# VH-VL binders against Putative 6-carboxy-5,6,7,8-tetrahydropterin synthase (queD), part 23

Target 1, 157 residues: Putative 6-carboxy-5,6,7,8-tetrahydropterin synthase (queD), of Pyrococcus abyssi (q9uxz4)
Amino acid sequence: MKRVVSIKRRIYWTKEFDSSHFLELEYESKCRRLHGHTYRVEVEIEGEPNEHGMIFDFNHLSELIKTLDHKVIVSEKWVRYEEGYVLIEKNDKLLKLPRSEVVVIDKPNVTAEYIAEWISERILENAGENVREIRVRVWEDPRSYAEITLTLKPQGS
Below, E stands for the ipSAE of ESMFold2; O stands for the ipSAE of OpenDDE; V2 stands for 0.75 times the mean of E and O plus 0.25 times the DockQ between their complexes.

## First folded at step 10 (VH-VL; framework fv_roledumab)

Design L35K (from f7 with light chain S93K)
Fold by ESMFold2-Fast, scan of step 10:
Structure L35K (fold): chain C 157 residues (1-157), chain A 120 residues (1-120), chain B 107 residues (1-107)
Amino acid sequence: as target 1 above (157 residues)
Amino acid sequence: QVQLVESGGGVVQPGRSLRLSCTASGFTFSSYRMHWVRQAPAKGLEWVATISYDGSNKQYADSVKGRFTFSRDNSQDTLYLQLNSLRPEDTAVYYCAKVYYSGEWYFDYWGQGTMVTVSS
Amino acid sequence: AIRMTQSPSSFSASTGDRVTITCRASQGISSYVAWYQQKSGKAPKFLIYKASTLQSGVPSRFSGSGSGTDFTLTINSLQSEDFATYYCQQYYKYPLTFGQGTRVEIT
């Protein structure tokens, strides 16, 4: 009878961004120092086409990653705000940077894992009922990545 | 499909208390800083309070400090605003509102509001 | 606290008109201004952030400009659905503050 019993559709998008961070760790590590990475984000979204024939608009992904690019990424737990500035105090560091040069993420640390999670969460809030899965990988270098997968339940079943 | 739904408003006498709730859906509630904003009848918008994503940091407008308590239950995707020692000037529609992330303090999504009337 | 003053308090306008609303901050706030539209009986709707950046889905007839202390919201060709009250908000420092609102009324 019919040869195809189901269809699974997935889109893929990738982009690099250059940003700095440091980690809060309970042990000694050079990762506690302020340093930079050329990160790579890979996004895979599984779903059905919407009214416009799209699973998800790639322009939303570009806008999101632009927010992270050429910034110092810090945890909300480490900062306080002064007029026009972000004050960052952690790991014996005290930095005062213009607010426009800092991205404050609502996570306890700035690991590839938490960056991937933060990105996945902002993708989720722009996802329609047609989306079934969101997968985000964040590479800190060509050899290492963290991955987050969000599985969305169908509504009405 | 971000949605915020407020409840718990009503009519109370001065000095009484109310607890407002806001239930969130369509985003990862536990990872966002949230706010309450109010609007008195025929008047403009007034910021009331903010709470960090994990509930550890809170700020209040001077007019409500010491009387209102902001809290959140991340397991239930719910915000609470406890209104104590209510005054006639607290009469307003109360909105819960979401920010894009903690570094950007503009409100990209609002609930529909719940009306608090303090009258004698 | 930073005072945000809007002018005028209200406009009477007709469909097709170009409408400009001004917002003045009591101190320099760089570009940390957002604009909202509120229709009667409804919650505010987000329009613009960082003084001039349009939120996705907001019609291109809306635009924002300004930096420092003086900001404007412009609607280039007013449509029937644009009759509403508009608010500016500074997010430069806490406490967060809004303008008093500008009501755009049909003539």
Scores: ipSAE 0.769, ipTM 0.897, lowest interface PAE 1.1, mean pLDDT 90

Design S59R (from f7 with heavy chain Q59R)
Fold by ESMFold2-Fast, scan of step 10:
Structure S59R (fold): chain C 157 residues (1-157), chain A 120 residues (1-120), chain B 107 residues (1-107)
Amino acid sequence: as target 1 above (157 residues)
Amino acid sequence: QVQLVESGGGVVQPGRSLRLSCTASGFTFSSYRMHWVRQAPAKGLEWVATISYDGSNKRYADSVKGRFTFSRDNSQDTLYLQLNSLRPEDTAVYYCAKVYYSGEWYFDYWGQGTMVTVSS
Amino acid sequence: AIRMTQSPSSFSASTGDRVTITCRASQGISSYVAWYQQKSGKAPKFLIYKASTLQSGVPSRFSGSGSGTDFTLTINSLQSEDFATYYCQQYYSYPLTFGQGTRVEIT
């Protein structure tokens, strides 16, 4: 038989962003305080080239991460909205910030795990039938990250 | 690809009820705030209601408060809008719509709509 | 509630024309404006958010501008597929509100 070549294609993208958060925890932890991180996001996407020769457009990733950069990231569960402002109320905290300075994520907490999941979900909605897997890692510091992997079936199968 | 498909519309007399459904695919439905928007024949768009990603927070337009009930089933990727005490002015095409996330309330994806006609 | 007023209510224009649709908010809404295109019998299609950011896949002849209370949607060189009604929407505060729509007709 002639040699059969099977190709698996992956693209990789990474970017840092600086943002603040706090965690809602049932135990005492420094992580309950409002604090900042230089986060790093790594994205790997496996798939086939589309009609434009792309697995996924990196511009979508760049714009998505700009949404998170230089913001206070908070859970949708903690917020109320006023004219032009977000009111953040949880336990011992009461913050009122201009809406432009806050990212409200549809997650119960603002852990690296939920940030990675939120990012993966935004990537998913821009993925075509040619995408087979989306992997997102969110590093809170140089030593630790959370990872989410979405495995996709071809649409219509 | 993101898709939203509405169903449940029909022709009813004033005072009757209808239940609208919207089935979602192509995104992680359980992680998005959703809305209903309606459009009366030959008129503009009117926001109706919103529901948070987990169903714990709901908001309604003043014109429908107390009559309409919004709910979701995240296990089936489906939205429901219960329309009670329908009035002729509720006649409209009803669209379900997705937002980018809870902090950004523009509608990046819409369903094709389902027609509700309230006439005597 | 924030009232959104569009002008004009309708246009009759020729292919190749520059069309400008204006949207005015009854109070300051920063840049929290989106624009939609709706063709007869179809659902609205998302065009622009944050007053001037074009959605991926929308032709570059479309552009948005403005901040505060006064916003515009411009179609630089009108094409036959641009026959539609256009809506602005504020998302600064609840309840969410739309302009009344501007209908564009071409031969």
Scores: ipSAE 0.772, ipTM 0.893, lowest interface PAE 1.1, mean pLDDT 90

## First folded at step 11 (VH-VL; framework fv_roledumab)

Design g1 (from f7 with heavy chain T28V G103N; at its last look DockQ between E and O 0.82; V2 from the best seeds 0.78)
Fold by OpenDDE, look of step 11:
Structure g1 (fold): chain C 157 residues (1-157), chain A 120 residues (1-120), chain B 107 residues (1-107)
Amino acid sequence: as target 1 above (157 residues)
Amino acid sequence: QVQLVESGGGVVQPGRSLRLSCTASGFVFSSYRMHWVRQAPAKGLEWVATISYDGSNKQYADSVKGRFTFSRDNSQDTLYLQLNSLRPEDTAVYYCAKVYYSNEWYFDYWGQGTMVTVSS
Amino acid sequence: AIRMTQSPSSFSASTGDRVTITCRASQGISSYVAWYQQKSGKAPKFLIYKASTLQSGVPSRFSGSGSGTDFTLTINSLQSEDFATYYCQQYYSYPLTFGQGTRVEIT
């Protein structure tokens, strides 16, 4: 008799980007100051090839990370808008930046954890029914990362 | 896949109230700013309101300010639009719509809409 | 509020035609313009953002151009499924506003 074989397929993608942020914290910390990182994002997606033979289109990842690159990442809770500009008021700071220089994430803070979640949510939005798992790892530095894993149930399950 | 399903529309007299709902699926609802857009019969599109991901920030069009109330229940993946003091000019198909993220105010996904008719 | 003046209101065209729709903003809005397609009895469909970026899954015959105040949606070769009403929208500032719409009808 034939041996039963289960096949799992996964793609991997990685890219660095330079962005700045600060954190809302209730205690004194250098992280409350505006500062920058060379982030590294790793994306793993498990699933079956679609009609084009792809689990996921890498171009979506490239475009997504390009959106983050060389931007100030801030929380939606910290901002108000003027025409063409984002005003960021938090941690005794008042910044006025062109909208094109800012990424406003719908998170209460801008930690590596929340950045990873934000990225994973964008990937999820573009994921086909053939995708079963999305894993995003955001390295804030070469030694530290946050990871989010989304498990997607098949339709009808 | 992203889905938005509106409900709660109907026929009411002027001055009455109606509560619309929008149920979302296929994305992490609690992480997205949401909007309502309406369309009067044989007319164009009109932005109505927006609500932040956690409901802490709301904005309304001048035409509905003081009469409509936007809210959300993230535990139920549902939006609500409370329509008070309804007027004939509020007659429209009401769409719920999402944006890609807070700094991009275009609507990448729409519901099929629910019809609200205000007439004597 | 920023006004988006869309033109023409309607016109007739044939399959294979090159179609152009214009939208003019009452003030400079950089490239914060989106375009939508709406078929009768249906919700609007997202086509283009940032004035010229095609949404994934939208046919390449659709294109957008413009910056500042003048924007254009072009359908390079009109297909039977493209007969619909099209709307521009600015997302430069609140309140968000739409053009009046352009109905593309079959000749």
Scores: ipSAE 0.854, ipTM 0.933, lowest interface PAE 0.6, mean pLDDT 95
Fold by ESMFold2, look of step 11:
Structure g1 (fold): chain C 157 residues (1-157), chain A 120 residues (1-120), chain B 107 residues (1-107)
Amino acid sequence: as target 1 above (157 residues)
Amino acid sequence: QVQLVESGGGVVQPGRSLRLSCTASGFVFSSYRMHWVRQAPAKGLEWVATISYDGSNKQYADSVKGRFTFSRDNSQDTLYLQLNSLRPEDTAVYYCAKVYYSNEWYFDYWGQGTMVTVSS
Amino acid sequence: AIRMTQSPSSFSASTGDRVTITCRASQGISSYVAWYQQKSGKAPKFLIYKASTLQSGVPSRFSGSGSGTDFTLTINSLQSEDFATYYCQQYYSYPLTFGQGTRVEIT
């Protein structure tokens, strides 16, 4: 009789990136000031190999994280655009930065939770029907992380 | 697999209204800015409108401002474009389109389009 | 509004030819240009962003260049599937605008 009933496959990928941000909070906190982290992102993807023998292409992950590296990350709710610049107004700050130095995310704040969500969403849109689960963990320092898990249903008919 | 499907096009008389819809799948719709782009018969592409991920910020091309209203229902992964006071020059295929990054407004995915014809 | 002007509006070419399409912006737009391919009866297909970065899955025979006001899309060795209309698009500022298109037709 067969010893193996089923096969589960999972890949793991990790990268660090350096970014700065601040939080919108209704209470006083040092996190309301512009500050930086060396973030660590961990990605786990469960699924079956696609037509190329991969669950997910690590190059897509590398390119995605590259867009965050050495950038100021801000919420779309805090910005307006001028020719070639992002203007950021929040927490008594008025910043004008070159557009290439800023990443604007479609989230109401720039917490580790929302950064993890944003990353997981970009991974999801490049995931084929062979992917069943996407897990993203974002560390702001060595002691703490936020984690998002997306459980997927096959697309299409 | 990102998929965008427009519907609601048709033939209408000038001055009438029409409501276009776009249903989305294969991505977390509620976290993306979305756009409408149209193309008149045998002509080029014209950007029409944009809406923020939560629907709170909208912008329109001057040619449609005050007549068209863009909205979204994130619980149903659906965009709506209300076309009021339609004119013959609004005749076009209307595409919904997706952007990948919040501050980079190129369109990485497009729907198949829905045809709107405004004629007497 | 930023005007994007493409040149030429159309031309004929054969398989294997090098095809060059130019796009001029009415003001400096840095590298905020995208390129699209549209075949008759179909939606536009995304090719290039940031003036020169190929989207994943786009054949390497496509390339883009330029910064400021002058941008070029080049097809190194034209294939039968490349006969289409090509559009440039600026995404430097709203309103977002497209070039009028360049039709690449078979000889």
Scores: ipSAE 0.683, ipTM 0.879, lowest interface PAE 1.7, mean pLDDT 92
ESMFold2 (binder alone), look of step 11: mean pLDDT 91; pTM 0.927

Design g2 (from f7 with heavy chain T28V Y100W G103N; at its last look DockQ between E and O 0.85; V2 from the best seeds 0.81)
Fold by ESMFold2, look of step 11:
Structure g2 (fold): chain C 157 residues (1-157), chain A 120 residues (1-120), chain B 107 residues (1-107)
Amino acid sequence: as target 1 above (157 residues)
Amino acid sequence: QVQLVESGGGVVQPGRSLRLSCTASGFVFSSYRMHWVRQAPAKGLEWVATISYDGSNKQYADSVKGRFTFSRDNSQDTLYLQLNSLRPEDTAVYYCAKVWYSNEWYFDYWGQGTMVTVSS
Amino acid sequence: AIRMTQSPSSFSASTGDRVTITCRASQGISSYVAWYQQKSGKAPKFLIYKASTLQSGVPSRFSGSGSGTDFTLTINSLQSEDFATYYCQQYYSYPLTFGQGTRVEIT
C-alpha cells in the first residue's frame, strides 16, 4: 500500500504596489474622490512543472505589477488621448496627466474586483498549457480583498 | 499562448462587399482592445481600425472611413470587419492584432492574415 | 498624421555582421516606438516597445535606442534567421503609422 498516490502542485507569490483611483458611483461616497491605496496582490497558480521545472515564471508577475505601481488607475470609459497625455473626465473631474503616469484598464470601473480581473487576464496570457488554475487576490487594505479564480481547460480540451 | 486566426478573404470585384473574421484564443478576449492592420502586396503596413474591449468605441483610418465597419462578438471571441464599396487599392493581406493594455498601442500578437483581392 | 521614415531601404549583409536601421519621425514622439520583424509570407513579429525595451523571448542581439524623432534598431552578430524586413511604428497618436520598411538581405 503506497503512502503517496498523487501530487498536486501550487505556487504562491505576493507583492505590494501603491496606486490612486476613484470609483464611478451614482450615489454619494468618499470613493468618488481621487484617493490612494497600498494594494497587495496575492497570486496562486496550480499546474504541473514545465520543461524548465516551473509552473510559472515569477519574473513575469513582478514586471506586471510594476506596471501598476505609482500610477493613477482609470477606466477606459473615462479617457481621451491628447499627444503624450491622458485626459480623464468623470464624476466632477477633468485631469490631464502624462501618459506614463496612468494605467488605463479595459473595465467599466476601478474596483478591487476589476483590478484583480485585469491582473488575472494578463497572467493567463503568459500561462502555458501546464497551468490549470490562476487565483488572484487584491487587498485594498490589510482587512479586505477581492478574489478572481480562472479555471482552465488542460491538455488541449 | 495567444492565437489569432483570420478568415473570409477572397477575390471580389470593385464595388462589392466582403466580411472578414478573426477568432481569438489563449487570452480573455472581451477585456482587450483589438485592431486591424493591412499590407498591400510588396508594400508596407497600414493601420486600418481599432475597437474597444466592449465594442463601444471605434476609430478608422481615413482611407476606409465610411466604407468599413469593425465589430466584435465577445460571446464567440470573434472580431468582424465588414468591407463595403471595395476598391482596387483595398487589395491587401488583412491582419487582426492585439495590444497588451489599452494606453500602449503596439501590437504584441498578430494573426496569420487573410488575403483580399479587389479586381475585375 | 505622423510620418515615419526608415533608412536604408535595404541592407546586404552576411552572418555575423552588425546591422543598423534608423527611423525618423516627422515630429517629436517621445519614446513611443515599436519595432517588428517580418519574413516573406508571414505576419509581423513584435520585437521592441518604448524604443528600447525587448519583448520577452527576443534574442539579446537585438537592441533599440532613441527618443524624440530619431530611433535606431541594431542587430549585433546577424544570424541566418534575421534576414527579413524590419518596420518601425509610432504609437504616440492616432492614426498609428509605420515606417516603409528596411529589407535585410543575404550578400
Scores: ipSAE 0.748, ipTM 0.898, lowest interface PAE 1.2, mean pLDDT 92
Fold by OpenDDE, look of step 11:
Structure g2 (fold): chain C 157 residues (1-157), chain A 120 residues (1-120), chain B 107 residues (1-107)
Amino acid sequence: as target 1 above (157 residues)
Amino acid sequence: QVQLVESGGGVVQPGRSLRLSCTASGFVFSSYRMHWVRQAPAKGLEWVATISYDGSNKQYADSVKGRFTFSRDNSQDTLYLQLNSLRPEDTAVYYCAKVWYSNEWYFDYWGQGTMVTVSS
Amino acid sequence: AIRMTQSPSSFSASTGDRVTITCRASQGISSYVAWYQQKSGKAPKFLIYKASTLQSGVPSRFSGSGSGTDFTLTINSLQSEDFATYYCQQYYSYPLTFGQGTRVEIT
């Protein structure tokens, strides 16, 4: 008799992007000031190949990270809009930036953790039924990262 | 896959109230700004309202401001639109819709809609 | 509110035709325009964003162009499933607004 084998398949993707942010904090910190990072994002997706032989289309990841690259990332809670512009008012700052230069995330802050969540949510939206797990790691610097893992239940589960 | 399902539509007389619901699935609902868009019979699309991911920010079209109230329950993945002081011109199919993220105000997914009819 | 003037309101076409629908904004709105397809009795379907970016899964025969005030949706080689009503929408500023719609009918 043949041994039953369970196969797991996973893809890996990584890319750097340059963006700036500041954090809302109740205590004094340099992180409250506008500053930039060279972020590195790592994405792992587990699943089965679809009809095209892909677990996930890498182009979706490329486009998503392109959206973040060379942008100011801010929380939706800090912004109001004028035509063509985003006004950001927080931490004794008032910034008026072209809308095209800003990524407004639906998170209460802009930590590596929330950036990772935001990325994972966009990936989830584009994930097919063949995807079982999404793992996103956002490195704020070469020494520090935040990781989010989404486990997707099969249909009918 | 992303799904939005509206409910609560019906036939009511002018001045009455109705409460619409929209149940979401297939995405992290609590992390997305949501919208209502309506369409009168044989007419075009009209934006109605938006609500931020946590419900702290709401905006309304002038045509419904002061009469409609947008809310959400993130624990139930559900949107609510309270329709007060209804008028015949409020007769429409009401769609709930999501956006890609907060800074992009195009609607990538729509519900099937629920019909609201206001007539004497 | 920004007005989106869509034209024509309706027209007849045949399969294989090249179809063009226009939308003019009452003011400059950069490229903050989306296009939707709606079939009878159905919810709108998302087609294009940022004036010219095709949504994933939408056939390549659909394309969008324009910036500023004038925008176009083009269907290269109309297919039987493309007969529907199409809407442009600006997301430059609130309130969000749609064009009046263009009904593409079969000849």
Scores: ipSAE 0.877, ipTM 0.940, lowest interface PAE 0.6, mean pLDDT 95
ESMFold2 (binder alone), look of step 11: mean pLDDT 91; pTM 0.924
ESMFold2, look of step 13: ipSAE 0.739; ipTM 0.895
ESMFold2 (binder alone), look of step 13: mean pLDDT 91; pTM 0.921
OpenDDE, look of step 13: ipSAE 0.868; ipTM 0.936

Design g3 (from f7 with heavy chain T28V N57K Y100W G103N, light chain S31D; at its last look DockQ between E and O 0.85; V2 from the best seeds 0.72)
Fold by ESMFold2, look of step 11:
Structure g3 (fold): chain C 157 residues (1-157), chain A 120 residues (1-120), chain B 107 residues (1-107)
Amino acid sequence: as target 1 above (157 residues)
Amino acid sequence: QVQLVESGGGVVQPGRSLRLSCTASGFVFSSYRMHWVRQAPAKGLEWVATISYDGSKKQYADSVKGRFTFSRDNSQDTLYLQLNSLRPEDTAVYYCAKVWYSNEWYFDYWGQGTMVTVSS
Amino acid sequence: AIRMTQSPSSFSASTGDRVTITCRASQGISDYVAWYQQKSGKAPKFLIYKASTLQSGVPSRFSGSGSGTDFTLTINSLQSEDFATYYCQQYYSYPLTFGQGTRVEIT
């Protein structure tokens, strides 16, 4: 009898970041060369407001994406560490970069799909029991994106 | 909420072995580098070992190298630390710990710890 | 290995006091320092990374500073829940190492 049966709540947030990377591929491709993108990240989070009236704090998203901005993103599989430096060896490259200029992701490659996964996982760490779904899209150009959706069980079930 | 729970501690004689476990929840375990850190009774903290997200790369403190083996089972969200040739100086609470991502090596979450006592 | 030396090893303080704990590295480590709080019988609790950045949810009375070899943790106005042992940790290079701890006790 009520006109409103249920309420579904979602927040949306977006930001661009500039990074360089390369792909590990078994076939010839320009993507095997070090190159850059202006990535766009879109984040949607579904849930209920917490004790502060927020589903998720946008400041956490901003700080997370700042970690990637103006960095070289590489796979953990390609690196070793020397004091203050990351050594990167893959695709006939040997790079020695200051550690602060590199983000090493725990993925076997640096595709848009894996970047989206990496972001979604770091959002999940800060998600309270009020969050039901985390969706991350990563655009590497205006026409294509990769999307990861995490559907969450209530904490403790 | 990130949660880490250690188990498998106990009292053993020198030269014997134990296997410690750490179960994880609240994060995508298979995408994170993990560590063991120990604390002797009424003493400071000592880093013990690290393992990469897929288990392929490992490093150990000199004090345990050759005696301890770190492994993970990503299908069970579980870490293992095999403690061989135990010595009295290995007596400690053993914590598993998480880093935020693989080139930031501070421990943002810790388990409650499991006690290992090595005495004759 | 990089040694981290904390001082003092312990001291007594009262609620409302400004508490300062120092940590010295045996070599330059830039700002790759974290701080932890540990209460008796509990695991360490993460407070600060990159020498001065507070982890989310850490009260603003905590602050960190330093670069190179000399680092400081400050509690501006000590609260009853702040009586604990504090550790610094370098994460500049493996092996990762901690200071020996500083115990802050009730006077």
Scores: ipSAE 0.790, ipTM 0.908, lowest interface PAE 1.1, mean pLDDT 92
Fold by OpenDDE, look of step 11:
Structure g3 (fold): chain C 157 residues (1-157), chain A 120 residues (1-120), chain B 107 residues (1-107)
Amino acid sequence: as target 1 above (157 residues)
Amino acid sequence: QVQLVESGGGVVQPGRSLRLSCTASGFVFSSYRMHWVRQAPAKGLEWVATISYDGSKKQYADSVKGRFTFSRDNSQDTLYLQLNSLRPEDTAVYYCAKVWYSNEWYFDYWGQGTMVTVSS
Amino acid sequence: AIRMTQSPSSFSASTGDRVTITCRASQGISDYVAWYQQKSGKAPKFLIYKASTLQSGVPSRFSGSGSGTDFTLTINSLQSEDFATYYCQQYYSYPLTFGQGTRVEIT
C-alpha cells in the first residue's frame, strides 16, 4: 500500500522592476511625493500540470512585469487622456506623460497592496483550470512587502 | 477562463428603449475597465462606450451620446447598456468587451454578442 | 476621430499563400494598433496589439508591423482556418475606431 494520499505542486517565480509612484493620503507624508522603488515581485502558483506539463507559463509573468518596469504607476482615478498622453492630476501635481511611460491601474491608490492585487488579477485571467492558488508578494523595499493570495475553485465546482 | 455573456437583445420599434446586460466571469470584474462595441449587419465594428472599473467615468461615441447609458454592478459582475430613443441605424449585434488594463484600449476578450433590431 | 483605412476590402487566396492586409491611420498613432480576426457569426478574436506583439496562443504565422500611419498584418502561410474577416483598430485616442475590414476568401 502507498502512504502518499495526494501530491501538491507549486512553481515559484521572481523578478525585480523599477517604477515610480505616489500615494493619495489625507495626511502629510513623503509618500505623497513622486518617488521610485526597485520592486521585487514573487509569484507562487499551485496546481496540476496541464497538457504541456506546466502549472503556468512563466512567459506570462515575464510579459506582465515587463509592463510595469520603468513606468509611472498611477490610479485610474487620477487620470485623463489626450492624444498620446496621460494627464495625471493629484496631490497638487499635474503630470503630462507619454502613455508608453505610464501604467494605469484600476485601484483607488498605488500601494504595494494594490499593486500586488493588480498583478494577481492579471495572472488569474491567464490561469487555466489546473491552477488552484495564486500568491503574489510585492516588495517595496528589502524590508517590506504586501502579499495577496487567490484561492481558485477546482474544476467543476 | 474569461467569459462574457450578453443578453437583452430583441426587436423594437423606433423611439423605444431596450436594456442590455453583460455577465462576466473568470476574472476580477471590479478591477477592469469595460466597453461596448457593436456591429451592424454585414458591416464593420463600431466602438460604442466605455466605463471605468468603478463606474465613475464614462465615455460614449457621438452616435449614441445622450441616448445610451452605460452602467455596471460590480457586486453582480454585470454591465448594463440602456438603449433609449432607438433608431434603425442602431440595429446591430452588441458586444461587451474587456481590456487588459485602463490605458491599453484593445479588447482581449469579447462576448458572443446580442442582436438588437430596430424597425417599424 | 482618427480614421483607419483598411485595404483591400476583400480578396481570394489559397492555402499556403502569403497574405498581407494594410491599415492606414489618418494621423500618426505610434504603435497603438490592434488586429482582430472574425469568422462568420462569431465574435472578433484578439490577435495582435502594439502593432506587432502577438497575443498568447495566436499562431506564429501571424505577424504585425508598422508605426506612425502605416500598418500591416501578414499571414505567412495561410491555413484553412484563417479564412475570415480581419480588422485593424487604433487605441491612440478616443473615440476608438476600426478599419472597414478585410475579407479573406478561399480561391
Scores: ipSAE 0.847, ipTM 0.932, lowest interface PAE 0.6, mean pLDDT 95
ESMFold2 (binder alone), look of step 11: mean pLDDT 91; pTM 0.919
ESMFold2, look of step 12: ipSAE 0.768; ipTM 0.903
ESMFold2 (binder alone), look of step 12: mean pLDDT 91; pTM 0.921
OpenDDE, look of step 12: ipSAE 0.583; ipTM 0.871

